VHH binders against Cell division control protein 45 homolog. Designs and how they scored, part 15

Target 1, 359 residues: Cell division control protein 45 homolog, of Saccharolobus solfataricus (q980j6)
Amino acid sequence: MVKRNSKEIVMEVFLGEPNNQEIREVVRNVYSKDNLCLSAYYSIEPILFSFIISKNTKNSFTLSFIPEECETQIRLDANGKWIIDNKKKYFLGQNSFCSYLPITAEDVLPIVSCIITSTILDRRSLSEWELETIREMEKFDMTIEKNLKIPAYKTLPAFLSLMFSLDPYIPGISGNRENAISLIREVNASEISKLEDLNESQLNTLLFRIISTIVKENPKFTRDDIITDRFFYLDYDILELAFSLIYSFDTIGSNEILQFVLSSSYAEALISRFRQTLSKGFSINSIENKQSYYIVETSNLTSPLLAQIILLQLQKIRRDKMIVIRDNDRLFTSRFFIPSVKKEGLIKIDDRVKNLIGI
Below, E stands for the ipSAE of ESMFold2; O stands for the ipSAE of OpenDDE; V2 stands for 0.75 times the mean of E and O plus 0.25 times the DockQ between their complexes.

## First folded at step 4 (VHH)

Design s9 (framework vhh_8emy_2)
Fold by ESMFold2-Fast, scan of step 4:
Structure s9 (fold): chain B 359 residues (1-359), chain A 120 residues (1-120)
Amino acid sequence: as target 1 above (359 residues)
Amino acid sequence: QVQLQESGGGLVQPGSSLRLSCAASGFTFSSYAMHWVRQAPGKGPEWVSSISGSGGSTNYATSVKGRFSISRDNPSKTLYLQMNSLRPEDSAVYYCAKYTVGDKITFDYRGQGTQVTVSS
């Protein structure tokens, strides 16, 4: 979770605080429409929001990425998130669109996954409104606890949770099986130990080693950035699921998100696919800063969006240019960075694509 | 090449039942959600029902909920729509659809469809 800066607070005050109850009413009206046309920007959060609504649409549903094609619009600008309906504009601040959806037993997992995915992509912490929304889900098999921001620590050996950590990215440990095992052994725990098997002394030593490693690349990283609210639906770690959704969206496309929204058990396929990729190990090998894009050479992790998430934490890039992955002599990006190309999954940058995007 | 072939429509009286079928080819059927969309003369397409790739989750338009049932047989790559208690307002060409993504998320229903006519 990333805390808001003072500039965001000033901009929010200038625009006004979100009227969350009014926005909830607007979303309920959108949710109940017989014929729904939504104009949205191309990203995983608007797509998740739209697909959840589509399950309850009575007659027709269209999601358009053409600006202003539909009367109801989902927008993102420098100030934050907006819903436009019946020519009236509703400012959400940074709040996830999904935090305003009706909470049902059927939709709990897609809704909470959307909210957590939103915080990852926005590089922010949950708002009070979002946290209260998630607390309402406790009546539907949602559990909330304070613990380390590392994936699947209840079900995986601790070294795998460390190895699979993308945010926080732990330099030398994330993606490196040998080093993750060595760190667990250093705190006098076994290779098969889960986080819950560690005593207070072992946990404090592990926490200190993680923070010490991260602050070398990110001096502002603190204990409060790794000890966070953690969310579980049954046995699903929502943080792991959110990254699994980002990975499949970026490398395969929106059909993976639709499968998940229609069937929550599809979460197992998404998580399994992501774990298979991460289990091979992964690394960022080189970064080139070009005028209009970054070229990133990676091992085994060929998601441009996940590479951006890692590199922002390492302070090697800014969020100012598209990310291009180099695989041998080929260059790839994804629709997230070049939404005008209209192709999902990994997009090879050939001469045609270069001309289309002006590079 | 994605191919969808609908069948099972016809002329029936109000209160009757029909079962529509859609034979799919050219893609990994079990990996995709499938949809039924209908279009009455002079009107735009209306979404009717959806089913997840595994068949574990289904959704219905309010106008057909409780009367229609969507199902699939992944081994035979066939989608079904069981329509009960048919009404004159259900008269339309019925298309099975796989969604496509471009500037919009749209349903790919380029086939001829199957005509359902519920006589008054």
Scores: ipSAE 0.362, ipTM 0.690, lowest interface PAE 1.6, mean pLDDT 87

Design t1 (framework vhh_6fv0_2)
Fold by ESMFold2-Fast, scan of step 4:
Structure t1 (fold): chain B 359 residues (1-359), chain A 121 residues (1-121)
Amino acid sequence: as target 1 above (359 residues)
Amino acid sequence: QVQLQESGGGLVQPGGSLRLSCAASGFTFSSYAMYWVRQAPEKGLEWVSTISGSGGSTYYKDSVKGRFTVSRDNAKNTLYLQMNSLKPEDAAQYYCARYTIEGDKVTFDYRGQGTQVTVSS
């Protein structure tokens, strides 16, 4: 990541509104290079973007997480996203880097996954540019519909979709099998019922219960936050796939993203792994606020990044310092929070690591 | 010094078979997933198949699934691609490749010189 002072950022924003067509041309030029070196901040989105391009590079490809090692740079700062190429800087606002990639049948799944992952991590809705980009994918087996923002409601019993929901996090229901089943029974549906099996009255009761539960922790939550555009590629729920990518990236590392980009069928392995973890149930048991980090105790969901996503919704933390998971007497974070450590996946915080990151 | 050397390409009629080999040296072969990628003239690089370091997991491009089989012999540091029921669309330069993932970099410059597969029209 690149940190800049407020004055420099403000001047660049006022002088350079995002020009989506110009950015698309820049990305196409990068995409067509025979030899490509990219410097990128360590996160799922730049890595997905870079690996998609690597498949088209004819001679050599390097993705560096060392700032400024390559002339072409993928940057993030407090105001948003930048591409730097041939010494010229292009401001993307919050738009996903992947929304500027050429859309092909082979890459539609990694591209849309990248865009949706971007919205989750940025805590935002799709821009009009991003939505138009995804609509172009309808010619490649992408479907768009309005429905509840809960994962895999077409293929899972409704109680599992509720149990597996991380954003929105439904207090008392997310991660809790018994309470998710109880909620479905309260609306007079069976535990094997899918969302599509519920009538209008049952759906309205369910929707009211979910919103009422969330609003207690987040008073600004509304119907429009849970009834959203939902995206499916073949049998894949892109929301579920995006969280599966976040989970594997955070706990294992960038190789999981590479396998997914090289073989879109790897999505099945990613989803299966994530569902296996979530099916055990999960909870956030305690939070401690320290000077440079938050210490979080969790059951079964050992992902600092997913814990941050949940806690931001509960309004228990700010996005201002790293998340550390406590397991017994051991402390773990992930490279997402300490990218300078040069180790992928979960990183045990020992005296060596404390010294390296200045704690 | 890291080296990859492909062989086994040639001219074949539609429906024919070829077996490609990739000899690897200069690194711990069994510790790396290996890739087969192909490039037709005037086209970009196209991923074909992946095999895990142990050989326990294999993945294929949808258009070659059921026709191609990737395998490896870690004792011989050799990667294989058995290609059956070859189609004109399979004509390309075939490369074995390694992505090197280190803490600060990911590189894709250890593909070999390739082996040409031609399928008669």
Scores: ipSAE 0.445, ipTM 0.749, lowest interface PAE 2.0, mean pLDDT 87

Design t2 (framework vhh_8emy_2; at its last look DockQ between E and O 0.01; V2 from the best seeds 0.00; counts 0 for: pae O 3.8 > 2, placed apart)
Fold by ESMFold2-Fast, scan of step 4:
Structure t2 (fold): chain B 359 residues (1-359), chain A 121 residues (1-121)
Amino acid sequence: as target 1 above (359 residues)
Amino acid sequence: QVQLQESGGGLVQPGSSLRLSCAASGFTFSSYAMHWVRQAPGKGPEWVSSISGSGGSTNYATSVKGRFSISRDNPSKTLYLQMNSLRPEDSAVYYCARYTIEGDKVTIDYRGQGTQVTVSS
């Protein structure tokens, strides 16, 4: 018979749906190791996963960003996520690595934050496995409700919630205080009203305006993309916390993630920093498409990773090149885009860095 | 060179209190989260408590929550663990520890000698 057909059948079986119970057992074995060495790709999700496990390591812990240095490996390829342990490969599909961790009272906030951050970076919805995993967390002060995919809709004035929305990015409104206030006034709401305080008529008018604005840049955007499952741990909005983690990871580094994993109340510092930054307003002024990178001119948006998240929604870039932010004559990126550079936070593109990355 | 020196352990009766101290040197103490880890004879290390660099955020293992309190004095570069309502199962060598973040690697550094806590009647 045709050899190609046999290989195609084997690949379909091999890349089928994740065996979630088997993967959970693999993660439990990794979680309980006396000596743990993890090789991971440099990104917020593998780092969160590794730091959560590190608290339970009995004798030694090493997280390495050098590929294949450790026996246990956390990998990402074009098809999705993999765990390699004891020379065996386990395919997770797009499921967050953190969805397979043991759920404890101490780790609920880091675990759910990891899962939600994963969906943002992967540009996807929660899987059924991930949603069921989060539902197990309801016994540990987690609440789930169907509501707006707009940050802090219970706690901030509605105009600030709209201004701070990065996914969904609302053209002309996100980052623009004056336009966000104007939109709230147009629906006959008070400037101090929270989104949850709006009546049905005000909310429907607002949602129509938001969706109509987004659809101009993203024609596939629908009501189902903005009315979603929303997660709260105590009073923390996990969506807002996930963006706060992305921001601090990208602009400061992995130590911010470590402080969060080691102390869940560090979430307050992360959220406060993020809100202070966004309250200044921000804009994306121009985009240049170069052979190996994008140059993005911004005002008050210093995170290359957040710029990528916004620009992917606007369909103005692909997820194929490094993002470089231009501020006058200065060019900056972050370690997320140049993982070979042993410097965290914002990385100035100078001659040394150009030579290191071959541009 | 990073140095961590634990003290304050001893032999106490069940229900007693002890305060452990960890003197740190060789790094910018306020920039690093710190944690306490304990190791009972014949067992691996067990994470007990963590504190952020500023001291504004803390976390505790379920086994010690409500009984132990972690704190730090950044000017004196000292980490503390206040242990109340001690139980025989709290008997262990207690270590303070720091994560080390260096370029391509993150490791946990347990450079202290530890301080012995024995809870016995």
Scores: ipSAE 0.519, ipTM 0.803, lowest interface PAE 1.1, mean pLDDT 87
Fold by OpenDDE, look of step 5:
Structure t2 (fold): chain B 359 residues (1-359), chain A 121 residues (1-121)
Amino acid sequence: as target 1 above (359 residues)
Amino acid sequence: QVQLQESGGGLVQPGSSLRLSCAASGFTFSSYAMHWVRQAPGKGPEWVSSISGSGGSTNYATSVKGRFSISRDNPSKTLYLQMNSLRPEDSAVYYCARYTIEGDKVTIDYRGQGTQVTVSS
């Protein structure tokens, strides 16, 4: 009589609310290991997490993308995120792995970036636990303010901030310099004005315009999606940095993430590259739905993952399908969508790759 | 606790100058854009000027542009408003303000008690 009830109860308890304190302790233990082998799935969040941990590994660190190759594992399944250490399983739910790391002055930037990146990719809000974790970073001079989810509004002219907005993607404005400028003019602001320089009336008008525009394409969009806690550390907008990380990770690979973790100054390079790319403008031109993947035609947006983020916001695609970008006569995707491929960054879809991925 | 305290107001003649100060405490001053707003008797609040956190960008209402100058000293957490060529229409209580978003609207988050500016011959 296999007591079905006890396993179900255990599973229910197991799949319940994360034991945050316990998980934190586990992560601390992992963090303190002299030798660490860590298996992770190929995504930016677990990689950031792993590299941050690696900074404190005294002897040897191995990151593997092969499941179960290492004693310590970070996993993602249909239920959520997991840490497995020495055959013990810990359920994290939707919480970022990085939210359980010890917070140090040196690691504030990569940790908060990791958390925010997770929220972007998962299309979710911060959990209470994550928010609490980030608030703790205020002790390290992180600043939190409630404002529009527009990137770099403290440093860039408002039209550029709007143009660079990917979360939320603003139809007709994001990626379009002319329209972004026009919108700023419509609110009677100078083209060189920053978002923070706008008066109450201008901001309210801008907010209304943005929301109205987005709602037309995404009826599920709410004010809560655009009015959010914003996080700044040093001179960095964490939202912008997160997207820059996603871009670099997707197009180049994990080495970009490693450099960032090892040197916070590398964030400048990431952001600069990202801004340079977006400054040329970008657009999503067409989507073709295939059985197992989407073909997306973009202009000056070569990141399949960023394309996915935008298209999900627009409710035009499903998350479980691979994104392929069409560039002229070439098709390519990224390692993110083909974890079994050893090559990182962008992957050209040739006959070999087609055969490998079964398309 | 966030605190803003205005000072420097007074009775002055038309054409004169006045400099207002606002002492800020209880938050990271340099991380926030700051604003001056004024309210005259019988009128609603009027936005006057704003300055970015770094002080690198400033904005002015059309009514005060060219006459008023906003500045800030982040180390001392002080906001300033230099008012030149004052007019009777400038008479109001002047407030230092920090803005926030509530719901779907931008609103004043914090403001001081204000300082009275009266321009009269």
Scores: ipSAE 0.029, ipTM 0.485, lowest interface PAE 3.8, mean pLDDT 90
Fold by ESMFold2, look of step 5:
Structure t2 (fold): chain B 359 residues (1-359), chain A 121 residues (1-121)
Amino acid sequence: as target 1 above (359 residues)
Amino acid sequence: QVQLQESGGGLVQPGSSLRLSCAASGFTFSSYAMHWVRQAPGKGPEWVSSISGSGGSTNYATSVKGRFSISRDNPSKTLYLQMNSLRPEDSAVYYCARYTIEGDKVTIDYRGQGTQVTVSS
């Protein structure tokens, strides 16, 4: 009569809403350990989380990418995010690990950047808990407003902001200087205008054009995907900084993340490198769907992770296989996609690498 | 085995300069980023400065930027911190630290007893 599946029932009960106060206490206990060994998966969010904690570790800190090597573990599975400490499991749902860190003036920038990178990689909006956490930072002069999900809309000429937009990726505009300039002219704005300076009529026209362009590739795209909460701290647009972090993490490695966590002023180097790269323009020319990977032909887009973020929006790929970039005669991926190779940053795919990883 | 030994601290007056040294052994010094961290009594550790393995990139905490300068001499396996315009709030035990990335692990180590810097009472 009544079907019972104990695993389905147990999963649903244990995987309800996160107990945020309990998780905060676990993080506080981990934060206070004298010698800390953390096992985590190789991704920017758990790495940011771990490095922020390392600033308070009394004696020594080790971050291991061997999944179960340490008693304290930062995990991701099909159900969501977990902290494991001394065999006890704590479910975070989709909330960023960093949303449970103590907030100090020194750590505002790394913490908010971590939360925003988490939403970008997970392709999700902020949770109520995450937004509440960021709002606590207003006492440190965090600025929060609802506005365009377009990078640096307060500081750059509008066409550069559009050209630099990777999420949302705007077909024909992102990475394309000439088309970005044409769009700004079409809304009757000057070349020196910033997106923030546009009047209601100009903004409504711009939004209509952007949404109608994106909807051709992604019919589910709506105004709620491009009018979102925006966060600014000191001189930094956190969205732009988050993409700058993702770029440097993917192309160079985790040491870039450590330098940023240890010195918030390193944000300037991250942003400068990102802007210099994007200013050259970029394109995705073709996609080949292979059995165990996608080959993506690009011009001037060197981050396989950023390529994945773009291609998921275009519905050209699924998050089921690694990304391999082809740029002229170069074929490469990054450690994010093949962490077992144990080399930071970009990894050239030659006969030796193919043999080692079975490609 | 990895060894780090700090030296060069002392009791000085405000506005003075000191140069701290950190002698390293037991590892390939030039392959690792190095850091200076300080700890005043009753306070947690505070990051001061970092330098890349090659010496080409340096970073500073806001509280010391413009006054302190980190450097390294890779042939002699020595890390330095030049501390100018010292203030009473710079008083602390100063430690050097090694950052390592070895395949599956990142480790941050503090070695030795540190070196005491005391600026005017």
Scores: ipSAE 0.223, ipTM 0.608, lowest interface PAE 3.7, mean pLDDT 86
ESMFold2 (binder alone), look of step 5: mean pLDDT 82; pTM 0.813

Design t3 (framework vhh_vobarilizumab_d1)
Fold by ESMFold2-Fast, scan of step 4:
Structure t3 (fold): chain B 359 residues (1-359), chain A 120 residues (1-120)
Amino acid sequence: as target 1 above (359 residues)
Amino acid sequence: EVQLVESGGGLVQPGGSLRLSCAASGFTFSSYAMAWYRQAPGKGRELVAGIYSGGSTYYADSVKGRFTISRDNAKNTLYLQMNSLRPEDTAVYYCARYTIEGDKVTFDYWGQGTLVTVSS
C-alpha cells in the first residue's frame, strides 16, 4: 500500500502541479463556444461539469460517452483528471473540473455541489484551489462554517441526522432509527433536538461515542475527520445535496443531474426523495467477494455506489470490482459500474447482461 | 433539413401577456423533447421551460405559475404562453430540441430567437 502511494505521489510530482490559471482559461474558452462536442467518462462529476457548460452554448451542445468522439475531452486516469482541447492536454491533479468554471449567481449551487460530490467520490479533502474557489462564492449567498460532517444538523432532529449519515458511516447508528434515538437519549438530549441545539457537554459526549464507534473499523479516523468545513447555499446543506445527487444519479440516471443543473429548485425534490428513502432505515447485511464483483446484501439501500462508499469506510472491500446489490433473489448494479450498458439507473443482472459484460 | 423558427416576440408592458411559437420541420417532432431558453442582455442562456415527448413539463423557478409550455404535434409547433410579464423577463427567447440516447445527450439551438421586451 505504501509502495503504491509512493509511486502515485512520484508520478504526480513528475507531472507537476496543475497550472490553475491556464486551466481556467481553457475552461472559459470551452464555456464560450457556440458549438461544443464534449467526450466524457460516465460519472456524476463530468456530467455536472458538462451540463453546466451546456447552459451557455449558443447553437449546439453534445455530451458523448463514446471515447474520443468529440474535439474536447474530459478524462480520468491513474494519475488524475485531464482536459483535452485542441489536441493539448491539461492536467488537473485531483481538482474538480467544476472548480475551473466561471462563477455566476445562477451556477453557484451546481458548481459547489459538483466540487463537494467530487471529494466524496474521490475519497479526498478539498484542495487549496477548491477552497479558494468556494470562498469566492460567498458573494453569492454561500456560507462556510466549521461544524459536524453530519447531514442537515440545522434542520433535522439529531437522531435523523445521525441515521442519515453515510460518510462518515457510523456502524450500528447509520440506517438504524432505534439506535440513533438511543444515542441521543444517552447524551440527555430531546428526541426533537437538532444537533445544533446540543450544548458543549452533550456534543462532546456524542462526538466521543461516534468517533469510538468508527475507529473500531477505521483506526485512523479522528476528530478532524468529523469536524470540517461545512457549506450552505441559502438553506441547502451541500453535503446532504451531494449525497442526494449521488443517490438519484445512481438509481435513476443522468437526467436527474440535468434537471438539477437547469433548475435550482430541483435540489428540494432530490433532497426530499433521498430523505424519504433513508427514513425507511437501511443496513448492509452481508458481503460476498467474487472474482469480478462483490455481492452485497442490503435492506432498503438500493444504490450500488452508496453501498461502495459505506463499505470502503468499513474497510470491507477495495475499489477494484463492481458492486452488485442482492435484493430478494434479484441482482442489481448501476451504469456507473457497467458504463458499456446504455441503460441508466439500476440495471438488473440477468443472463443477457452477464453475457454482454462478460461475467 | 432540420429547422426551428421562433416567432411572437415584441414589446409589452409589465403585467401583459405574449405567446411565443416555434415552428419545427425536417424531423419527427412528436418523438423529441423540446425546450424554451432565454438570454437577457449581458447574461448567459437560461432554461425557461421544457416539455417531454410524452407531454410532461418542467419550469424554471423564475417563471413557474406565470408561463405555460405546450405543444401541438399535428402542427409541429411548440408554444410558450407568457402571463404577468415582468421587466426581468426581457430577453431573446430560443426554441431548442434535445435528445437523450444511451451514449449521447444533445441540445440543438436554432436561429437568432425572438426578442421579448417588457418595458413601459
Scores: ipSAE 0.397, ipTM 0.701, lowest interface PAE 2.5, mean pLDDT 87

